# VH-VL binders against Non-structural maintenance of chromosomes element 1 (nse1), part 10

Target 1, 232 residues: Non-structural maintenance of chromosomes element 1 (nse1), of Schizosaccharomyces pombe (q53ek2)
Amino acid sequence: MEKERQDGLSDKHKFILQYIMCRTAGVDNEQVRELVQEQYGETATVEDVINELNNSLHNFDFKIKRVQDQLDGRLTLHFQNLSGDPVSQMATPYPPVQIELMRKIIEWIMKCDDYQYSLTTLQIQKLSRKEMGLAPSVIESHLHTFERDGWLRQREGIWTFTNHALAELDAYLHNEYESNLYECNACREIVIAGYVCDCGYCLHVYCCKHLAHVNCINCNTPWANATVIGRW

## First folded at step 1 (VH-VL)

Design x01 (framework fv_daxdilimab)
Fold by ESMFold2-Fast, scan of step 1:
Structure x01 (fold): chain C 232 residues (1-232), chain A 122 residues (1-122), chain B 110 residues (1-110)
Amino acid sequence: as target 1 above (232 residues)
Amino acid sequence: QVQLQQSGAEVKKPGASVKVSCKASGYTFTNYGISWVRQAPGQGLEWMGWISAYNGNTNYAQKLQGRVTMTIDTSTSTAYMELRSLRSDDTAVYYCARDLSGYDSYWYFDLWGRGTLVTVSS
Amino acid sequence: QSALTQPASVSGSPGQSITISCTGTSSDVGGYNYVSWYQQHPGKAPKLMIYDVTNRPSGVSNRFSGSKSGNTASLTISGLQAEDEADYYCSSYTSSSTLVFGGGTKVTVL
């Protein structure tokens, strides 16, 4: 692999790092692959360069995390700050009431008992008004900002975490909501879009399709009979 | 211009039904709810119920349950309120009013129609 | 019945401050921060003056303010002006997921 200086990162490493850091919603793994091959040659891999970057970044409590989309398997790279409160770091530019609303939305998504890991606009509005006394126009403004900044995604009024939010919140969700979490048995990441068998064996939608198992490998029950996690 | 335009005055016999329309313009209709509020001559305001323009969900005042139906036509940005089995004490000005969210009932109204007088007489 | 309790009338002179009370129960005014106030001039639709106890819509004079203590919400009009002469209604969300209005208060400017 490339030689790394004992005193830190090369200029080529710093270029790749800056490229990733400037994309707040994450960056396509394929785009980074092209940059890596351009800088280091055709045999260089994203995996090796990111590992080299992370070795140096760990000294400063930073990391680049690769996230696989739970539905289609698309890979994106996300720059993370590992120090401090993840929710506060995520919402640093926001007023205190908006940060508190984000904490509440995370709680409501995680603690819903219906396996959905999502909220309708109606549910967010009702809960925000009931629990925080916020005006509807204020709630709408904050939701628009969360969507714009890449923390929440919405399709037809159904809201859940982006891949960027899942990357930033991973440690926070494990710490605060461990009993509410499912982990994929194939890749060991949090599941908000997938299937859970009655035996507890769980897979992301993409992992299930990629492995091409008709039945659960643990209990042999058809995946067609599994509980659906998420709404997509 | 942001406004709610209501249908014209109605005169009905006891036992008849009336259907009042409320046409929205100047804003995204499906982002808000519509409440109906009536006011008998010389009396105070009475809330009748609410409908979401987002999903058509309704909440009706208990005393009107079974007599009132609220509907939405998203293609014309129009809300409707139908009141059945009319009595003389249903004589009132009926207002439609925009609830600031089409997603849930928020119980305050920033935009009002001009009102529709419904007179019930024998 | 079950309307929120408001005084029938309140009077004041130009430049003075007046307060209108709105009393309910723990299942409406006392239980929720969802109290609004409306101004109605004769022959006109109501106009929103205050929402969620204390919030003022854009375009409403800062002479109007709202507050709540226990089961009683209050609307205060400072620097009373002739155009403030109107009927004022409070309203509140209820534990039965409905809305209730007060009986209304006629404000007279001397």
Scores: ipSAE 0.000, ipTM 0.414, lowest interface PAE 18.4, mean pLDDT 84

Design x02 (framework fv_daxdilimab)
Fold by ESMFold2-Fast, scan of step 1:
Structure x02 (fold): chain C 232 residues (1-232), chain A 123 residues (1-123), chain B 110 residues (1-110)
Amino acid sequence: as target 1 above (232 residues)
Amino acid sequence: QVQLQQSGAEVKKPGASVKVSCKASGYTFTSYGISWVRQAPGQGLEWMGWISTYNGNTNYAQKLQGRVTMTIDTSTSTAYMELRSLRSDDTAVYYCAREGYYDSSGHWYFDLWGRGTLVTVSS
Amino acid sequence: QSALTQPASVSGSPGQSITISCTGTSSDVGAYNYVSWYQQHPGKAPKLMIYEVSNRPSGVSNRFSGSKSGNTASLTISGLQAEDEADYYCSSYTSSSTYVFGGGTKVTVL
């Protein structure tokens, strides 16, 4: 694909980069596809443009990552920072106590019993009070900030990582919590919503649906008998 | 089963062409790129090129540009690699390998490999 | 010959740690965090051991670890075992949107 350059990147590529960077919760892949086709025509692909952007961004320890929603398969693009401590980068410019709370919440989610990879509001409040001495009102304030900033999501009081947080924390979670992690055998991404067979073969909910196999392809055990990962 | 099944061994004379097939199963064919990698006897791995299973776009190693063609048949979930004007130094095991999934630029690694197809070029 | 430079061989005794280097340029290893490592036993297809410099696929022993500094990536095998005897190849994505491989390193367990 033809591209024009001005001091490294074309103006069209810079426009697409700005569009993605300004959307901290991520941007829909289909919206970016439409933008790419508008700028470069129907032969242009999101993947080619993002690849070229990432070649430049890597010089500054930044990347654009495409994330597939683990339940419905919706694709979103996320601008991420690869430098420094990912938790500190995620939580900057939060006060030290709030950064420590985020580190603790990540640990508690990752070390959940029964493959849940989520916490109730009450669990977070109890653990935060016990381990950090925080008042409930302070905890609630910080949780609302994490939700507002796109790091945690909650549904009916059950908290877990956003797709944006999973993109930002990917390397960190692999390095710090490898023994607590499952990776999807179909797409090699972290699983917090999916199924794990007794043989260890693991799939996201969407990937399992997409492959449409009734039984585990590794051991032929029915997926109906698999352990459920996550709460959703 | 998630697998890549390759066609059987071939014996060719110098100047001939060979076409190797790679049939994917157990995953969505159009969601992953396919690379071809060869290995001469007792030698290392050499990347030959890549094909998009979504639209058939290709990118070939410069050394092979003009001699190699990669194609797909989405109806059978099969990738093909044709190498023309064969020389004795094209004798190698030819692998197809699956590239990443759901990353904006692909995962840029090979997580699933075919068993290989031995192509022998001799006079 | 090979675009990425690896030592031809590395040897160790069971239980020891060994490290394999993979040196490229500022347009491949130095440009991207997209270095992968593959293990190959005689007569078999390569197996992914490490991807994106330091990540392990499911089912790969935590004795295998990866790192990168500048233009050089490294694979470390701790607690060396007999089954680790194999050829190891590094690979990197390039600024030309291609892939390059290292020449391979034969690991011998003494």
Scores: ipSAE 0.000, ipTM 0.382, lowest interface PAE 21.8, mean pLDDT 84

Design x03 (framework fv_daxdilimab)
Fold by ESMFold2-Fast, scan of step 1:
Structure x03 (fold): chain C 232 residues (1-232), chain A 122 residues (1-122), chain B 110 residues (1-110)
Amino acid sequence: as target 1 above (232 residues)
Amino acid sequence: QVQLQQSGAEVKKPGASVKVSCKASGYSFTSYGISWVRQAPGQGLEWMGWISAYNGDTNYAQKLQGRVTMTIDTSTSTAYMELRSLRSDDTAVYYCARDTIFGEGYWYFDLWGRGTLVTVSS
Amino acid sequence: QSALTQPASVSGSPGQSITISCTGTSSDIGGYNFVSWYQQHPGKAPKLMIYDVSNRPSGVSNRFSGSKSGNTASLTISGLQAEDEADYYCSSYTGSSTLVFGGGTKVTVL
């Protein structure tokens, strides 16, 4: 179409964009690297292609966000819509009670005691019943759906945000929960798995390992004495 | 199948203690609480308290506070209820029941043991 | 005395509807939507019939329904049948992680 050419995107750009858009839980950066090299040759980089895509997508309130896993550093790419209420958008196919439960789970994770940024299955059941009167089987069904759709992840009954949810909710969490947020001093992204020094200097688990510093850069206190953020 | 299996009937003297067991099978034991409910002959149901199978936290009915202890053994998926300083008015069938949600807001009991008759005779 | 007040007995003929009341205070029935109902046949453990005021577990007949108005919860049995003859108990959360039962109601099917 002539309108697509006016956006400055090639057919190869459109192919990469479509590939990313079709994968609702995100796409591994290495898979996109293979596609970029197939389309443009070995000299092309994922970063260049994504930057070119984002220059065009910004005009339509969309972007592709690169997310680094906070524990292992694996990179994924996520297509996101910057307009509107992200919770309503991510929960579009859900009935109203399930959307309300998602909003509550986000609140409970963000306001969690002791820097946990996570909830046990039992905590979710207790809070959902207390605040919404939901039956355990209904809660269990909704949690399964949130996990299946890539919004929450669970390890041994401990629930928190996926990388996809963090990408989609980024602006929402900053707007609603700024006072509850930690940002990584190395990469400037939200921390739900990491370490925070008493001085406030904060790093993701992966960023801390990658920098390999024994002591906090800001106050020189050993990282062994830092508060752990998250459960993993 | 999903079951709560209780220990057999007991006869005790006033002042003695009794310990009733409740063995769970067929479900994730640590994902539920266990409540204890008793029923004196010809009388109604009386809630005694509950225990979390996850962390062993307990909450006891005020009337029984100081006389009852509830414990769990996660290795055998078994809950226990011990009642001390027995009186004749403690004669009752004692039920364990699966509490649907742990902690605050004991919602309902969807699975019951068969009951254990405890007779306290002077 | 039980914390929640139920009638001692209720009777009905086969095919009719009966209602059992359960009256408490604003600190239990009136303050929370955590009301459940149990059926007990002689010599048997109680069976859950209704939870959270009006919800029915899988496997319980749709002839059983629950409701609440102010400080009173009600269990209604429609199309009364011989096997419904039993004792029925209400229960309610009271705050502070405490639960109480009603005194029980004997249902007789004529």
Scores: ipSAE 0.000, ipTM 0.404, lowest interface PAE 19.8, mean pLDDT 83

Design x04 (framework fv_daxdilimab)
Fold by ESMFold2-Fast, scan of step 1:
Structure x04 (fold): chain C 232 residues (1-232), chain A 122 residues (1-122), chain B 110 residues (1-110)
Amino acid sequence: as target 1 above (232 residues)
Amino acid sequence: QVQLQQSGAEVKKPGASVKVSCKASGYTFTNYGISWVRQAPGQGLEWMGWISAYNGNTNYAQKLQGRVTMTIDTSTSTAYMELRSLRSDDTAVYYCARGPEYSSGYWYFDLWGRGTLVTVSS
Amino acid sequence: QSALTQPASVSGSPGQSITISCTGTSSDVGGYNYVSWYQQHPGKAPKLMIYDVTNRPSGVSNRFSGSKSGNTASLTISGLQAEDEADYYCSSYTSSSTLVFGGGTKVTVL
């Protein structure tokens, strides 16, 4: 068991890795837990297996990242390429114009001056026409592809990053949009759905819900008075 | 009365620079972009670049990057195009053309200047 | 060496319909509804005939129509008249935020 892990990736590790890699939108942690328990027994943990996989994957500039949903705290696992340009990696199967559109959508979401970190379908169409000259039908087709491939999510015409996109873009967003980022004071991850107090203390919706606090821990201002980050 | 009026024909030697002017009248200059399009004798149209009359932002054809400069003077509603290090193959009629009513737009041209013939010869 | 491919010439008799093709790629004609067509008579500046694939400016005859299928845009001239004899150029916006022209098509009215 231990020797198999030390000598490199076992067939069991490769099976779990393949399962995660083939799901571009990410994999539910509970599904991977079932797989891990099938391969290694009921007491085996996802954490242990992912750490072992990441030890081997790091040699090739890959990793598996665990992402916690900012609204409900659900954990997902995402295969990530650490080498090269993340936007180009995300959009490898796309024509150049579609890659440009993805870069622009990322910029428009990040540079929202209204804390929303999201765009309406109408906003995307208007900005895409203005900055790229794209036809409405072309924009709709590309948006559908981004949603299908797990890069953007849409609810009632409101578009923002999936957990998979946030995992893939994490380093890119920190490098390019540091001044546009909020980080959760509880878990230290990027916030696109949460609350920011006037004092600057910031929490994901899920983190805020689970701290059992009515008021900000830093300044004692009610969370009911905080600025809402994101749309959900 | 809506028109683009260009400066007169120029004759230049290789290595010289030429600056062509384009004076707009009859519309709100700053609401539109101005593109420059050239045409060598007996040849087709070639887009050279665009300038916003609103803020002076430019975008040039890659082939001409480093040799062309476009500017505006909002007080006279005039756009300028300067081409440096002239070669014989720069001999062409140079047109200024107005884009859609969107200062960053240049995907069609509904108003054209009459053209300025620039001849580069030794 | 034009970015967009047009036939060098097209001929027709008065009253006939002719069509001029303009073929690009998914990064220009196929990717954007920003295709325009220009008519140029000898010694004159180009005149806009069609913009945004299908739209006609005020003052352009309804005999001129534009369309697009995939990477190919088309200009159709119905009821061909002697005055239609001219060079016709297509143009398209590109994914590089540039504008490119076709090589031009000489229309001859027989």
Scores: ipSAE 0.000, ipTM 0.409, lowest interface PAE 18.1, mean pLDDT 85

Design x05 (framework fv_daxdilimab)
Fold by ESMFold2-Fast, scan of step 1:
Structure x05 (fold): chain C 232 residues (1-232), chain A 121 residues (1-121), chain B 110 residues (1-110)
Amino acid sequence: as target 1 above (232 residues)
Amino acid sequence: QVQLQQSGAEVKKPGASVKVSCKASGYTFTSYGISWVRQAPGQGLEWMGWISTYNGNTNYAQKLQGRVTMTIDTSTSTAYMELRSLRSDDTAVYYCARDYGDYEGWYFDLWGRGTLVTVSS
Amino acid sequence: QSALTQPASVSGSPGQSITISCTGTSSDVGAYNYVSWYQQHPGKAPKLMIYEVSNRPSGVSNRFSGSKSGNTASLTISGLQAEDEADYYCSSYTSSSTYVFGGGTKVTVL
C-alpha cells in the first residue's frame, strides 16, 4: 500500500523530498532513515517512501536515486533529472562553452583506455586548450565550478565523477559509452573504482571487501592478481 | 492502482511457443525491473529471469537459456515473456513481479495475479 | 541444483512461535544480505513478508521477523494465528546476478 501511505502522508513526503533536494552532494541514507522513522514510525522504510516519491516525481521527469559509494559502501540519496539530455540538464545554469567542456571531460574520462576512469589536472588543461582553445585561467575556473557544484571530485590533482554525477549520468553513460563500461557482478552498477578478473568477473572495491572473498568466485583466481579499475 | 495486469490463460501443444504479457500501472515503469517466476501445479516457485525496463538488458535462469526471451514496450508499460519449444513440464502459473534489482534491494514487492499456461498433447 | 533448503512443513498452536530455516551456500545466502520471504495462500500470488533479511514492508504484522547467520536465514512468526496458515518461500540474490527460491514450507496452525 504505497498508495494508501502516500495519500495519508503527503506533507511528510514533501518534507523528505525538500530535505533531499536541498543537498547537492546527496543525503546520507542513514539520515533519511532517521527522518522517515520520526515521521512515519518503526515499520516505515526509506525504500517505500522513496518509491512513493519517485512515482510522483517521474510525472515531471525527475527521480531520487540511491547510490552506494564504490570505496566505502556509504549509501546516499540523489535528486536527479531524467530529461533527454542529462549533460545539458546537469549544467543548465552554465554558459554553452562550460557545458561543452563538461561533455568533453565526460568523454575523456570514459575513453581513457587504461582502466583509470579519471584525468589529471594537467591532462584536462592540455586537452581543453587543444580541443577548445580555452585559456588556462578559464579552464581552472570551470573545474572549480564543477567541483563546487558536485559534478566532479578531485584528490591530489586526479579528477573523476562524484556519486551525484554517476547517478545523474547513469543513463547517458550506458547509452553513449556502453563498450567502455564495467558493471559490478554483485550490485549490477557501473564500476569506476574496483577490480576486474581476467575471467571478466568485476566488483567495486567495497563489494569485493564486503563479500570478503580472497579469490574470484567465478574462476578462483586471487583478487590480488586482478586489474585495478580507477584511482583512489 | 499500483498493479501488474497479466494476460489470460493459454493452452498450447508440445513444441509450440507462448507469450505472456504483464502491463504495469500506477508507478513509473522504467524505475523498476520485471522478474518472471513460475509455479508448476503443487510445486514451488522457480525464477526464470529478469529484464531491465530502462535499457532492456536481460538475465535468464541457466535452465531456460535459449528457450526464453523477455522484452518490454515502454510506450505501453508492458513486459513480455516468451517461452519456446514447450514441454508438458512447462505447465505452470507464470507470474511477473516488480524487481528492485538495484541499490534499493533484490526482492519482489508487487506481483501479477498469474497466467496459467497448460501444455498438453 | 542451487535451490535453497527449507523444511517441508512446520506446525504450531495459536499464540505460539514458529521458525522456518532457509539454508543456501556462500554464493547466495552467505554472500549477500538480500534474503526475502513470501507468503502464499492457495490459489493466490505470493506476498512479500520480509526483505533484505529482516525488513518488513508496510502492512506486514510485527509478528513476522527475519534473521540470518552464515548460510542460513530464518523467518519467525510469533503469536501464531489461523490466517498465518500458508506456504512460505525464501529467496536470495546470487553471485551470478540471479535469484533462487527455497522449496517452500507449509505452515499448519493446529
Scores: ipSAE 0.000, ipTM 0.424, lowest interface PAE 17.3, mean pLDDT 84

Design x06 (framework fv_daxdilimab)
Fold by ESMFold2-Fast, scan of step 1:
Structure x06 (fold): chain C 232 residues (1-232), chain A 123 residues (1-123), chain B 110 residues (1-110)
Amino acid sequence: as target 1 above (232 residues)
Amino acid sequence: QVQLQQSGAEVKKPGASVKVSCKASGYSFTSYGISWVRQAPGQGLEWMGWISAYNGDTNYAQKLQGRVTMTIDTSTSTAYMELRSLRSDDTAVYYCARVSYDILTGYGYFDLWGRGTLVTVSS
Amino acid sequence: QSALTQPASVSGSPGQSITISCTGTSSDIGGYNFVSWYQQHPGKAPKLMIYDVSNRPSGVSNRFSGSKSGNTASLTISGLQAEDEADYYCSSYTGSSTLVFGGGTKVTVL
């Protein structure tokens, strides 16, 4: 939550800013479009209003970021505080051991040598017991909390980051895990579900489908031969 | 046309002030910031500061704090940069540039530049 | 004495690839993905070539690419052409709405 003075924002800008800030898991881009049109008229765009907000917010190390879902392309808007330790900030209500577990889970996901960028429930339990000495019931409780609070998502026992977590951790992941990161060549966002060609050209699943390229644009190698990133 | 038009060259004596203008056209002026960057003869680029055309919020380079003032006139879509207590080492080409923000990343960059205003400080 | 360190000059032949480095600290290049590159021909205003480390604006040749590793950003020009002869500047956000430029690199096409 923003704690800094924001003198000079109009009431309409403040309304949109508050709407986004109060929805910590992100706001659907189409919902914000409706609000923008209600406040500024039918020709107003989300892009212009968010640029105006970001121009002001940048002075205080805050920003609003648009995130595209890597599988379905759905757009969400997220308010971010760029200052401080992002892991500690996202986990402010958590005890120290739970913050440390979150930090470890991030590390384990990022350092997956198999391009999966995900962990099974059993892998998390094994690593948490080995590296932190946590009991299975404690681990299970913490995982449910992370899922409830929107930091991790789970499908059939396979855990990875939510769009919200990727948006919130973007700068942190680039600073701490740059050698472990793939970035989409189309949208420059972190890839945890996508393809990487042998030439290094990388795309999200959605970006690859959206561009409708059968072959890599950089080297003309078929995407069918590319390394798959993530589980989806 | 999307452009930034700057005022003409100025010759000033040490101790004087100079005010350079930057008139925007072809885009929504209040949706972007304006940055000022100068370049002394044969030297590199030096960032001076920026101003939000939306609310007039400014942030100046530490070296120039107290000597520079940036303002906007939304009715004419014009940004101004005033530099006071001029010294010979203020001789430079002064550029205004538009600050654009990539909505996907939230970071700014200078995507449109004025042609520059030469300010010469000499006795 | 700029905060970001660039080589003073880089030379290459037509068709060659060249790379320009820009080295800072964890408080600028290492801390943020707000790295941009500008091309300046003699007597002209700078032109944006790369923003947010590796993104190209419309109208910039795909021969130009950007990257970052730790505290060092790089601009690579492939298929070097005579028109690429210019000064190149990197810039980085430093937090608190402040920005710094590198000292600049003169590219000579032999």
Scores: ipSAE 0.000, ipTM 0.447, lowest interface PAE 15.3, mean pLDDT 83

Design x07 (framework fv_daxdilimab)
Fold by ESMFold2-Fast, scan of step 1:
Structure x07 (fold): chain C 232 residues (1-232), chain A 124 residues (1-124), chain B 110 residues (1-110)
Amino acid sequence: as target 1 above (232 residues)
Amino acid sequence: QVQLQQSGAEVKKPGASVKVSCKASGYTFTNYGISWVRQAPGQGLEWMGWISAYNGNTNYAQKLQGRVTMTIDTSTSTAYMELRSLRSDDTAVYYCARDRSYYGSGTNWYFDLWGRGTLVTVSS
Amino acid sequence: QSALTQPASVSGSPGQSITISCTGTSSDVGGYNYVSWYQQHPGKAPKLMIYDVTNRPSGVSNRFSGSKSGNTASLTISGLQAEDEADYYCSSYTSSSTLVFGGGTKVTVL
């Protein structure tokens, strides 16, 4: 007569995992820190718990990714599915036309002129009407859904990816849009808000301010002379 | 010759299942989707669902969700539609039709090539 | 029951013009430019006549034209001929990612 032996995650780890998984648009790192301290005491860190979770999750093609905001450096945690087509996975609850619109918006953002990595509401409406024949009210409804579900962010009519979308699409964007991507030379993540020097050295806004924010370390040209990536 | 060839007529009892085949020829099968449309005697057209010949993704009419399954066999350029738990009101001519959606230039929601139809009769 | 409203029948004499309406909502006909029209002769499979509201496939007579205003799409047949006698169905994409057909219109050529 033996009790069931379990290799892997404790009940406390499962609780933290469930908390993160149920928040599809991401979870503030500070909120998870509070839960970790509540479950394990002050000596446990978010990083250690997430590493332990990821060791188990990798067997099922899942991962928790920590994302640093490109403007302010705020940390968030995102549950990520590593299997299949990421756009279809993101858009599983959506109708096929809405999934197609999401694929088109991703393409338009990635192939955007002048390093903008963003679209105006009018640009999205014009392109969606031209390429898909959608009515303006339908386009507006779909955009509202993408914003509500945490895939796109909007400020003053300027649309781009959320941190959650960047986490989920990371491998997809590298595979499909490698020639359209800039990577931060300090942290090696995709740049949609940052600066690129004429020499090609590139940094997020936050990384520039906190890691190398005066002159380009590669060519010693002031960052004030660099090309701006993104709209914020 | 560009065509869709469907399997022959079927007679089934209530509660049984039927599986209709649709074999494509004369075009690149994986560049298009296949929609299934049925027509009860003396009635209008009813869309049942769609399958991508590229990746097998499906989208079914809400009324038939849970009773219908669509599949493809790319090695034979054949699409299949299986309808389960048959009732007398499932008696209809079942058509397969070529559709291009999702991966086309925009979303195409029209059927430019049709099979000849398969009569399925459900009677006790 | 169909979701899109068509008249049950329309009739005309040879050489006349007739119009068939197809009325939906802002969630189908009014929301998308994905309206198609099909012609069906007795015992035959439907034939595509119009797609994307206004476009004619190769081999379809220029006597057939499509249009849309708000929630109503229309098929117009000019110079009506005996072979135009058939059932006509409209269809539209919906916001639920389904396709819906109209109830059908029987065209009689006198």
Scores: ipSAE 0.000, ipTM 0.412, lowest interface PAE 19.4, mean pLDDT 83

